# Miniprotein binders against p81326: the designs that were tried, part 79

Target 1, 226 residues: p81326
Amino acid sequence: MLHFGGFIMEINHISKILEKEREEYIRNKVEEYLKQGFSKDDAVNKANQSWRTYIGHRIQDVIYNLLKKFLKDSGLKVTTDKALNNRNLPEELDKVKRLIAINYGEYLFLPDADVIVYKVENNDIKIIAIISVKNSFRERRFETTYWKLKLKESPVTSHIKVFLATPDKDNEISYKCPNGKPKKMRIILEYELDGIYFLKEDFEETEKAKHFGKIVEDIIEISKKL
Key: E = the ipSAE of ESMFold2; O = the ipSAE of OpenDDE; V2 = 0.75 times the mean of E and O plus 0.25 times the DockQ between their complexes.

## First folded at step 8 (miniprotein)

Design fL45I (at its last look DockQ between E and O 0.01; V2 from the best seeds 0.00; counts 0 for: pae O 7.3 > 1.5, placed apart)
Fold by OpenDDE base, look of step 9:
Parts: sequence; C-alpha cells; structure tokens
Structure fL45I (fold): chain B 226 residues (1-226), chain A 83 residues (1-83)
Amino acid sequence: as target 1 above (226 residues)
Amino acid sequence: SEEEEKIEELLEKAEELLEEAEELAKKGDYREAILKLWEAVFLLIRALEEAKELGNEELIKEVRELLKEVYELIKEIKKKLEE
C-alpha cells in the first residue's frame, strides 16, 4: 500500500470553492421565484433545492473534466450519459452507448452514468468504468448499486467497474461503524460497488473506499487487464 | 528507455502545472490553482504507476517527491481559501 505519506489529497476544496457561490446563487434564485409568484418561504425552499441540483452538476462537471484530461494521456476516453442521449451519435459514441445498455427484454436502457471511461483498441471499444457522482444521498441512495447489479447480469457488461465519487459532506457514508453503529448505506455501497472515491480526507479508508486521487490509477490498472 | 521518457514527460507536465498553479494562487485565483494541482496529481499518480511497473526506484522516488510538493501546495491554498 503506497502510503502516499499521509497527504490525502483534499478535493474537499472543490466543494468549498463551489459553496462560495451559494449565497449569491440562493439570493438570485429567491428573487427569481418571488417574481414567479411564490411565497418567500417557498422561494427559499426552491432556491435551496435548485442549489443542490446545481452544485451536484458542477461537481460532476469537475470530475468529468479532470478524468477526461488525466486519462487522455493514457489513451483512455471519457464521455457522459448526457452525451449519449443525442439522436445523431458518432460511431464511437454509438458503440459506447450500446455497450453500456442494460437489457430489459423488449427494451434497452442506459444506466445512470455520469462519467463513462472507455478505450478504443483496433476499432474495438472496451468499457472500463462507470462513475456515479453523488453530492448527497438524500434521494436514491442505492441507485448506483442497482445499476451495478444490472450490469453484472450480462456477460457484455459484467466486466464494467462501477465507482461512486462523493464529497459526502454530511458524513453519510464516510465511516462504516461510527460509535459502533453500522452505517447501512456505507456498508452496502462498499460491498456492491467496485469502489467509493471520496472528495474529502475525513473518511474510513478501506480497499474499496479510497480518496478520489486514486481513481485515475485504479482506472488505468483496470484498463490494462481488459 | 521509451517508457522512462514517457514518465519524464509526465513529470515535466506536472511541474508545469505546479508552476501555473502557484502563479494563479498568487493572483488569488485559488479555484483554478487547485484544479491545476489536481491535474498534476493525476499525472504524477500515472507516472508513479508506470515507474513501479518498470521497477525504476529512482523514478519512483522522484515522482513521490513531486507528489509531496503538490500536496503541500494544495494544503497551502486550502488555508488561503478558508481565510
């Protein structure tokens, strides 16, 4: 275990940087909702909900851009489920889309795939990993787990690693058994997923639960085995 | 070797990013500085893996030293962001 000498890279800063925009964002959104005829209380609540969505997308964008840049030199490519929702896809992305699709009999559906990492070798596409980015676990706590399990059901997709990336600001899954009480969500997510990557330092590190800084290494290693 | 050259290229790129991040931090652009530093980290992690695969202890040491520097700078910028 390369103890990178205690310097757990604090990606915590991404969340903090983005949070500096919160006050202004909330103010602007409250004003917008008031103009739409909402009450002050409703406007505040809606603004807060909007912020949660907004910050989630921003974190996802940061992670996407980082992975795209860092994996480029390794010959790995990165895309998103959003990019795959286009009707007119380039051949490469169309293949990617097909290779992550889950069979539901008469229908094929895509898993939630905030980031998709793949390689192209000899005109063949190999999907390496899907990364789900979660800022909070208030809703759909096991959605990523569901997709992992579904991907395992097909020999076409069973090899695809599914990772969760999160700042876990509320410490919902940072520790397995704080004060001797098991955190069900952490335990299940860690068990079912191929890895959890924290954008923070304060978490219980395990073989599967690591700092986000290790995700590139892990992806590259996986890519060499495919 | 060609593999060693690739590692050195990664190190060079990481150093460039480190320098850029320092300049950005001096200008108060801590956001962009941190992003560049993370970019450097990822390059260095890759370099470290490749160096390990080669069994080149000298390169491994060099990469680890540079990683330490990058992490230290991240910590410094973090402190400034919290002020």
Scores: ipSAE 0.016, ipTM 0.348, lowest interface PAE 7.3, mean pLDDT 86
Fold by ESMFold2, look of step 9:
Structure fL45I (fold): chain B 226 residues (1-226), chain A 83 residues (1-83)
Amino acid sequence: as target 1 above (226 residues)
Amino acid sequence: SEEEEKIEELLEKAEELLEEAEELAKKGDYREAILKLWEAVFLLIRALEEAKELGNEELIKEVRELLKEVYELIKEIKKKLEE
């Protein structure tokens, strides 16, 4: 059984670990789509799309389980936006959903929040943080920033910390000024969010851009102030 | 029907929350009042979704009227928090 430090060593290599699975995954999915009657080209395209979804879910699951395990002794609980999208929620989760939802008049929507950290004190619930997990920034580059800005608009949700967790395999946001030129995506994400946590070793560390191993300590410290 | 009865239960709970929020605001407990009103909004939007699914225009109108009332009070209390 690995303690937090040993687990962090493995998670910093999560892209390499998951890439070993890619070849077999793609091969199996292409075979599945060919059996369904798709052309070879369509089967390959669908398999690649399936892989991107699969790897994203795998990274989310790893982060969820890590936070659940290492925040437990600090009295902090963890859930997901997926769990909150159920119609018939237990009372505790219904309260969590209520306290994080964004109001659009006659409609309420959950922010994109892959992982939600909260605490329960005397039947009162306080949302501590949400973590958006991004494997790639090819699409929906600033969606997490939008949700941070929306959460800031209400006194009910303005205290909620919004974090981004990413392996950033392709170095899309790893450095602020590569080649002396400002990287718009990194600068905006770092400016607007409460923190960016990298699941890799090689990136430009700042006060807001940190190794993922710091996230548990940071969340615990924030929870003490609420 | 049972579905319309469930919607009416949501409306009754929202009205209770509105009354509780008004008492909290009277005592100066503005953050607690807003939390109660937010719970009411959540219940009313749920009620609105169910009323629309049933096609019950009378219930839809009733839910919208109460929702507007709750939003007006939220606006008033937010103004007090800024003071």
Scores: ipSAE 0.290, ipTM 0.741, lowest interface PAE 3.5, mean pLDDT 87
Fold by ESMFold2-Fast, scan of step 8:
Structure fL45I (fold): chain B 226 residues (1-226), chain A 83 residues (1-83)
Amino acid sequence: as target 1 above (226 residues)
Amino acid sequence: SEEEEKIEELLEKAEELLEEAEELAKKGDYREAILKLWEAVFLLIRALEEAKELGNEELIKEVRELLKEVYELIKEIKKKLEE
């Protein structure tokens, strides 16, 4: 019942659409900034910064919809941390929120779980994975690793897989130095996290650093071992 | 008040969960016990937030006392799981 080829094809199609959307967005923003009196170089830089902010939410939505569609037939459900921050939650989502929350004494906070995958068996909920979606690593480099380490501290959440999904357009964690050594950020993220899924073709592949096209089959495999 | 009554309902539910967890722990069902205790923590932290907003010192104290009991049992069960 699983069509992993269809998933990969849909990722490739969406990537093409997003690149066209980027070109149009950048062109329009550069024109806007030039009219405001910025230099060509400043206009381009500002437009690229604006795109990085804009595309972040778009990629999260894309990943959520792709995973929801392709995990459905495997009995797996998908939600978001934004959905869980609602005041009036259905019982099922209230239970998901409880099972992913992190304790800070008299306070509870949700991890940076842009996408959450769980299953329901015999009216019991088990969280499979959380996916942090990052378009840029400049200012919040190790946020995902912080949440991974916190989740490991509790027997309730220690089994939850923590994944990073990223286009890494700026080659912040996919670039390899001339001496063959990965950058410090790549080394730390790969060591601490359960996997990194790249939304790009050209990157240094490892057992934990894979093309995003692998995520559905990996999640299904993890779910079966629970 | 209606708000104070809701906090009392959360406290009653948390007490029930603590009792269920104690019974599960006696049977060696540590995983299920921790899940019940975690549900109690979740309810009690909600109750604490509401009690603080109301400025009700008696409810704040009551919630903190029960939360302390829940955390002590969690600590004990974690030690058993590490053994």
Scores: ipSAE 0.467, ipTM 0.819, lowest interface PAE 2.6, mean pLDDT 86
ESMFold2 (binder alone), look of step 9: mean pLDDT 87; pTM 0.849

Design fL45M
Fold by ESMFold2-Fast, scan of step 8:
Structure fL45M (fold): chain B 226 residues (1-226), chain A 83 residues (1-83)
Amino acid sequence: as target 1 above (226 residues)
Amino acid sequence: SEEEEKIEELLEKAEELLEEAEELAKKGDYREAILKLWEAVFLLMRALEEAKELGNEELIKEVRELLKEVYELIKEIKKKLEE
């Protein structure tokens, strides 16, 4: 990936920044909870739980900004489902919202599309991919697959690639059983989704499960076929 | 009211999109027809929300009737695309 060496270097740089940000965040939160009267052990536990919530949103923002920066020279644009839920949308984003929404009778809902990649050709909009960002899987194991299956039901949205991006620090979907077999959740997610991009080094790559550093090149390749 | 006029404009645009989609479907341009119909659905959903907020039962009924026509054509075209 010679064309995307800068992207990989930026990911590595941001990883260092996030680690320092974590140390400062935890220190500040521990101090805050101690001032509120919590014990040292409780303050540390609460600070760690607060960080887990914070980093989830932070990773979504990081991925959005990285993709926006590194896809723009390829003529690709990036937005978020949060931006599309705005009351007054520019014409272009209103069209994006229309092309990704799912019909439930008299109701229209956006999929859980943390990041949306699209292109504009001859004033027409083509949605390339949506990326669901998951810091942990706990109770929401198959949420991304639900949205993929719903999008496949419509000729308007069936071409849209659905990707999962995750650090998977708890090894919820990157872990293999002692016999080498992936867990059921990993098997189902990889089967149903168009790709899984891990924000970690310690996992076995497959055709559809890759390091996050490959996502820009993959998206550009997909966009050329649309 | 201004709000009622706005809803009527949305209905008129949706009817125009439905006619465009019907012509595209006659030419076998099913994918373009579906995109026009999907645009009509979104305009009608906005019209329905506004009509409900105004409490205008006649506009609510009118929007729902047009939505039904749009959905029936979507269903017919989807069947042709699956063939």
Scores: ipSAE 0.070, ipTM 0.603, lowest interface PAE 6.6, mean pLDDT 85

Design fL45R
Fold by ESMFold2-Fast, scan of step 8:
Structure fL45R (fold): chain B 226 residues (1-226), chain A 83 residues (1-83)
Amino acid sequence: as target 1 above (226 residues)
Amino acid sequence: SEEEEKIEELLEKAEELLEEAEELAKKGDYREAILKLWEAVFLLRRALEEAKELGNEELIKEVRELLKEVYELIKEIKKKLEE
């Protein structure tokens, strides 16, 4: 059994679970808003807005768990920026934090690294990739590119791949204009980042913009070069 | 106190890392020097937070002075790497 085949099957399975979860969430939120005196149209609109926020966090958790499971057998480890913000870190995670932190004078900040992939060899840690998970691009569209450019400036972090993972349900970066040209945001994100992984079927693949099902194999190949 | 002794231990480790980084920088091993300095920064940030929790102004001052030295060396090494 191909390990990548199992990954794609699990993505498909989780996609169906999330669809059912959405239906149940929306139904419950609509009833809640109706009880508060909102009209049907307002209740539906508010429920959809609430789902948009909820699914953002949910997708991050799903991606973290999928990558942790499917990279394990390749000797790769996965953590999150939330885990790295804990007060008492194990020595290994404390070292991961040091290797991705960006210096701003007396201050250190972590990049927007929802998921971090690294490996341990002879007690040395090498950061392979960080993955920014975005459900929507309306407010923070170029935040990921900012972190990519900051990491690229340092010889310690310049090798770290920066990926974007997104369902892009609103077709914000998978849409093409009538003349066949991608939107400015898509062009900039694809140019600056090391890859974009779509959690959707309907888009045109390129060298750097791929179906999410390819991310595990890509990360493993990158790790072999480090 | 035990808490103050722990902070002093973090300061000693950070000072050792700073000295090691200075030696690496003299040899032209700037990348390894920066890694040692980043480790020192993380230890000192932890020490600073704990010193603030204790309200120990002397320790807070000591940690901040050492952090300043570490950041100055980081800045110097970055300038060398860009050359």
Scores: ipSAE 0.000, ipTM 0.282, lowest interface PAE 14.5, mean pLDDT 82

Design fL45Y
Fold by ESMFold2-Fast, scan of step 8:
Structure fL45Y (fold): chain B 226 residues (1-226), chain A 83 residues (1-83)
Amino acid sequence: as target 1 above (226 residues)
Amino acid sequence: SEEEEKIEELLEKAEELLEEAEELAKKGDYREAILKLWEAVFLLYRALEEAKELGNEELIKEVRELLKEVYELIKEIKKKLEE
């Protein structure tokens, strides 16, 4: 049996593990680049850039595994857009793919749905939420917002909750008005999306902007209303 | 060919789903109608990909015409639900 307090505790422990993993990763990459003949400053910069790429994939996997583990006892199922891009899909996943796809004339595309939560009741599939995982916001600021607005246009997908999950290490969307200056990106994302879940402790909490530890309870409550 | 028969089978199934959706819409069951129409869209996209791979212009045209009918009904139902 899993409890929401257990989920929060596991997130706290994973955060500590990820920081230790970062330190070891950076040390190893700096040594590697120094052996290749790069200066110390260049080696450090390249190691930090390598970590940013690595942690993006790592966080997606962590979120997928945590949600799969902690939603299982509530009868909720979890998949990924990667899984849905396979040629031969089981019937259940083929139906999930149909229920989140967006039409562009002759073309059908999936939204940026790094993690997808759904339920199966009496052979009917109901999509609960999609979660976009963002490690940085420089290049792809409003992609998640675009997909939210497109999903709202169809009665098949308009009920689907669209969440953003992020460590936001660079404080790009952690505060609405730092130093009295409105952060357009944070304000727009919070306004348009159904929720922002932070994988960090230091951020401005609102009804929609919460610590990641609250996501399991929120998803379960949403699923009861479908 | 066997591949052309497969595409025709997808078209027949999509047409059946469109007819079911039209009946559901007449009853005011708009959400179920839309679900049937989205199932038809999925089948038609598979048919379109196969028809393009075969280079069969007649099948491509037939799939596109049916897709237009499906999307037209989806738009009509959406307007009624938003009211």
Scores: ipSAE 0.011, ipTM 0.490, lowest interface PAE 8.9, mean pLDDT 84

Design fL67I
Fold by ESMFold2-Fast, scan of step 8:
Structure fL67I (fold): chain B 226 residues (1-226), chain A 83 residues (1-83)
Amino acid sequence: as target 1 above (226 residues)
Amino acid sequence: SEEEEKIEELLEKAEELLEEAEELAKKGDYREAILKLWEAVFLLLRALEEAKELGNEELIKEVRELIKEVYELIKEIKKKLEE
C-alpha cells in the first residue's frame, strides 16, 4: 500500500505544479498576442486555445513518466506510440509495435496509443494495456472507442485493455443531467472501453470510471491474470 | 542494398514465426499457432510496404504470394480448431 500511497502523493504534487505552469503560460501568451495587436478578449481566447494544445502533450508526458516509475518494480515496461514511430527500432520495441498494429488490407496502422504497457516473459512480449490521453472531447470524441473495436477484431490484440485518461476539465464526460443520467458520450465510452481514469476529484466512481490514482494497481492486477 | 537487406530481415523474422506456428500446430496448439501466423502477416505487410517504396516489382509479387499462402494456412488451421 505504501507503493500506491507514493503514487497518489506524486500525482497531487504534479497537479499543483501544472496549475502554476498554466497561470504562467497563459500570462505569457496573452502578452505575446497583445503585442501582435489582438484585443484583450481575443488574446485571452487564443492563449486558452494554445494552452489546451500544450497541456495535452504535457499530460501525456506526465502519465508516461509516472507509469514508467511506478510500474518498474512490478516487472512492467512502458513505451509510447511516438517512440514506436521510428524506422530503426530495437527488437523489443519492434515486437511491441507489431503486437498492437491494426490491419487495413495491405496497410498497418498503430491505434491511438499514447502510452503502452507491456511485459517480457520467457523471451515473449505480452501487451497489457494501451492508454489514450484526452484533454478535451470537442474533437474526435469517439476515436478511442473506434480503436478498441478494431483491436477486438484480431486474436493478436483482442486481449489488450484500452483505457482513457482525462482531466475532463469541461465536465464533458463526468457531468450528469438533472435526472441523474450520464451524457450519451460518457455512456458510450464507459460501455466500450475497459476503463476511464479521471485526473480530477469531482465525479461519481463506477466499476470502470475511477480516479487516476488507481491505475497502477489495476494494471498490475491485469498483468497477473493476463 | 541496405533497403533490400531490411526487407530480407523482415522476411527472415516472418519465416521464424511460420516455423513456430508449424511446431505449435503439430502439438495441437491451434489457437497459439494462428496467433503466430497473424504476427507473421504483420511482418510481411511491412515488408510489402518497403518493397513498394523500392519499386521492386519482383519482390512485391513474392511478398504478396507469401501473404496469400499464410492466409490459406490460417484458414486450414482454423478448420482443425473448429472440429
Scores: ipSAE 0.066, ipTM 0.597, lowest interface PAE 6.7, mean pLDDT 84

Design fL67M
Fold by ESMFold2-Fast, scan of step 8:
Structure fL67M (fold): chain B 226 residues (1-226), chain A 83 residues (1-83)
Amino acid sequence: as target 1 above (226 residues)
Amino acid sequence: SEEEEKIEELLEKAEELLEEAEELAKKGDYREAILKLWEAVFLLLRALEEAKELGNEELIKEVRELMKEVYELIKEIKKKLEE
């Protein structure tokens, strides 16, 4: 879409920045580990492990900033679960927290809502979508689907779209078996969630599994129906 | 104490929300009633956390009693929505 060309261009620009950032990060970490007495191979492996942790937080921040920038003119607001984990919240964010929280008897927990999109109408808050950002699926494989199923149980939260955003660098949910069948994890995630947005080009697109560049348009369309 | 007064304010607000929800439920406005009750749950769970931190057993009991009333109405409304 021509209307969202700027968003796609900015994603491509940020991807190049992240590649350079990775190279510098790995170089520096390898040097640090070598100084600590690790072998070259161990230093490289530890540096790559450190990068995987770092990039997880970095990608969350990138997605937050991109969505905040490109949804603003559509009257949509963006926040994070980190912002909501403050005891002293502004009234608006306190309402957002209340409208996505899940009840477990005497306890309330936020879902895996790395990024939250909402709108304000007549001083009322409507939650549009939550986006779970996953760099890896090696651990906590179905955490996002658990939260989706819990949100569906309540009339307060059942309308909220739950999306997964992932670079899937290890091809954990974009890989196909030799017989052409998707992996079990991909099948389950695509079936249960409202969408998967890939921060990569090499995958088979479906109705629910799309390039991240389509997320802004999709969220705006959803918001018009709420 | 100042902390105890804040908890009492949360309880008063939750009680107001429960009364509003009861009136909405009587009119058949179940979705609006649930939203009011959910707001009351949120306030009561915050009050419970604060009361536990203070070690005030009387406030803990008071919060739990009101919370029980809120959950019972939520349960009743959910059953009517499923009908």
Scores: ipSAE 0.239, ipTM 0.703, lowest interface PAE 4.4, mean pLDDT 85

Design fL81F
Fold by ESMFold2-Fast, scan of step 8:
Structure fL81F (fold): chain B 226 residues (1-226), chain A 83 residues (1-83)
Amino acid sequence: as target 1 above (226 residues)
Amino acid sequence: SEEEEKIEELLEKAEELLEEAEELAKKGDYREAILKLWEAVFLLLRALEEAKELGNEELIKEVRELLKEVYELIKEIKKKFEE
């Protein structure tokens, strides 16, 4: 029987590591800006802006490493769209790329697949899920939804689950009807996507909107049906 | 050139995949047929990029013609898959 308490414990541990990492990052950046002649107030503001950029990439790496670690014993493999955009791909990753790419005439594009989960059975590759990681929704609100709809159009990709993972610190999609009024972005994303996984405690939970701690068990269950 | 010979090899491989896909479609293996054609698309797009780099208009035209044929077959098989 698979038990995911270890995954939840690792998420809690990493959360504490990220907080310490934030403190160290801010401290180092403040010192750097002070040496450049900025005031204490300006140095702190610039350090916080720098952290916001850094954490976006850091969260993607954390999710990749967590999923790789906790899915391996279930026979599942994990890669990234950045790895697939390499010019010289191993045969296995070249096949993964072909099974997820979307065609626009003479052009091929990968969807928002920050993290890709697949399995290899009987020398055949099956894509289980792609995970789009969004730290903010200001600029590209429905981009993940566009890719989900495109993937549904092809018999090659229509089975692929499309998930969104987000800390949603600005509460942009944390609730469906805050103050009794429907939040369009949350409602559309939940309706069209296969799941939303929150990297935070305060959000409205539904059958499709869950804490990130549920993602490993969900992916394993999906893989058993393929 | 050796580069042109490599492009011709990619075209030959794509034609083999096309024939394999037609046989799979005859057997009702539509998903596998589409996967073979999708592989042909990737080979042909690589061949197209190489032909453009060489500036060989004849090869560019040949690759585009085969690519068009592959896309048409994908469309036909997809309709049968949806049935």
Scores: ipSAE 0.226, ipTM 0.678, lowest interface PAE 4.6, mean pLDDT 86

Design fL81W
Fold by ESMFold2-Fast, scan of step 8:
Structure fL81W (fold): chain B 226 residues (1-226), chain A 83 residues (1-83)
Amino acid sequence: as target 1 above (226 residues)
Amino acid sequence: SEEEEKIEELLEKAEELLEEAEELAKKGDYREAILKLWEAVFLLLRALEEAKELGNEELIKEVRELLKEVYELIKEIKKKWEE
């Protein structure tokens, strides 16, 4: 499709911008830490740690903007969990929030929904997909899986697709059996989630584990069946 | 008080949603019935938060009792829908 070609080109363009951002960010942070009295080795380590946090938020913003741009002509709308945490929500977003909230007795919590795709038909809202964006898997490796399993428990939310999007630079989930040894995290995430979309070229592709360039066409196809 | 009247309005709206849900369930519209009940849960949880802020133990108890009724009905309708 022509608009999918444009999507791939945009991903490639953004990837080059992010690489330049990394070089400038690390350089500036190293200088900042050196001025604070840290050793060169400590300054470099702290700059790299700071970049990992920064790039996580930056990738979330990039994915949100790309999906908003490329899903608009298909009648699909995109929002974020950050937008839904505002005190005064427009009626449409308040309805979106209610349709994805999970009940814990006297409490309602939103799933880890960095990006939310929905459609509006005749004043009714249908949630299509929730996308969790992960830059690393060290501490919260199965959080996305937990939310998927909770959403499956309710007829209101059981149809919602839960996707993971990740650059996976540390190769934590890029292969099921690297060196002949099963990777529990990759195997469980692929089994439980509706899809994993990699922002990288080198990974083991399956029907559920794909390059991020395929996410727009997949979401549009899902929306047609609702 | 004005705040107590607001909580009572939320309770009345939740009861209306519960009645609408029962009629929808009777017609076999289980998904729409559950959506109405879920809307009632959302209103009741807002009412519960307001009642707790006021420290009104009677309203807290009333909201919790209606929440239990709504959750029980959700459970029953979900069971029918999954069949």
Scores: ipSAE 0.131, ipTM 0.601, lowest interface PAE 5.8, mean pLDDT 86

Design fL81Y
Fold by ESMFold2-Fast, scan of step 8:
Structure fL81Y (fold): chain B 226 residues (1-226), chain A 83 residues (1-83)
Amino acid sequence: as target 1 above (226 residues)
Amino acid sequence: SEEEEKIEELLEKAEELLEEAEELAKKGDYREAILKLWEAVFLLLRALEEAKELGNEELIKEVRELLKEVYELIKEIKKKYEE
């Protein structure tokens, strides 16, 4: 039995660290832009834009490290699409890349698989899940959905669970419209994906839209059925 | 050249995988057959990129012909798997 309370405690601890990191990052970037001759208002706006880019990569990194730490005792391994973006890979990662890649004639593309969970069984690899990490949506709202639909087309990849992990800071998919209905993007993402994991507290939980603290337990359960 | 020999080696390995996939398909092991063919696709796309870098039109054509054969076989086996 694995005690998942430790995972939730780590998430809460890291959340506090990220909040402090944001304050210091913004302060430093504002000072940097002011030195470059920008007005105070422009410096603040540019610092916030810089933070949005920075935190996207930072959250992805945090999720990767948390999953790697908390899944290893269950015999599960974790990698990233960034690690797979290499022509010469170790044999194991080369196999992982083959088992998630999508074919477009003479081209192969990796899905938006910021984090990849797999297991090794008798020198064979089974992909359990891919997790797309999004700090904000804007123009890329249905990218994860597109990749899910493409993966379903092949018997090699159709079993792979596709998850979205997001703080949804701008309440783009966690809040309801004024009429009480979920937003169109939330409806579509929840319908097409295997799960959405929110890195926030204030949202209506469903069977497929859950607090991020449940992701380790869910992945372990899925892996036992493969 | 050494580069051309590497491409030929990739082509030979892809052909071996295609033969293994055909054997697996005959036994009804469709998913395993598709996995072998998928591995062949990866080797062939690597070979294609290398042949293009060398500007060797003959190797490019040879790789494309084998790649087409592999894709057609994947399509056929996938149809049987879905049945």
Scores: ipSAE 0.287, ipTM 0.719, lowest interface PAE 4.2, mean pLDDT 86

Design fR31K
Fold by ESMFold2-Fast, scan of step 8:
Structure fR31K (fold): chain B 226 residues (1-226), chain A 83 residues (1-83)
Amino acid sequence: as target 1 above (226 residues)
Amino acid sequence: SEEEEKIEELLEKAEELLEEAEELAKKGDYKEAILKLWEAVFLLLRALEEAKELGNEELIKEVRELLKEVYELIKEIKKKLEE
């Protein structure tokens, strides 16, 4: 498999931009909270909480744009669940929506799929992967595993790879057994999902838990088998 | 009405997909058959929503009856795929 040095360089460049955005965002939010009468410590804490929400959306956008850029030459296309929730979809996206939707009787719902990778061959669409982006695990959520298990129930969607992408800044799932004690969330997520991609350097690597820099080559490899 | 004609067109297309799926299933092409049935489900659920908006009880009943047939065949094919 080819090494994707350009992709790694782009990730490093964007991480520097995001750090500068963080500095300015936190500074401005602290100032706002101080003007509202919060103490300095409370203002800092609230600003950090606000940043966690903001960066979640930013990381989703970054991942979407990076994957769109670096998968294009491999004949792969990228969309988002937000795009698929539009009423009047182009025919191609309407087909993508149909091929990832989950049935609940008289209702159809999309999984919580922040980024969707698919390919088109002679107007035949194959969904390659769904990527869930999580900035934090403060709430101990297994939403991504729920959607993976639901997708496995249908022959239409059972082949779809479900990945988690996360900076995991709080080290909630970075290691399976730190100090010899199992991390339930990491163990379950790695077991049920098809892969975890970390947007950080310090984590326990396995066949399924990798640096985000590996995601493009993995997706291309999967697409060749479909 | 024009809206009722549109619903009837969706029903007709879903019936065509059901027939295609039945033929594919007879050939043992279960995965392609279920894709056709899944397309029929999407058309029928759209037809159901539109029939409900019109308040046309007869069309609602007709859509639900066809949807039931599609779901029953999906269930049968899924069982064969698991075997």
Scores: ipSAE 0.228, ipTM 0.694, lowest interface PAE 4.4, mean pLDDT 86

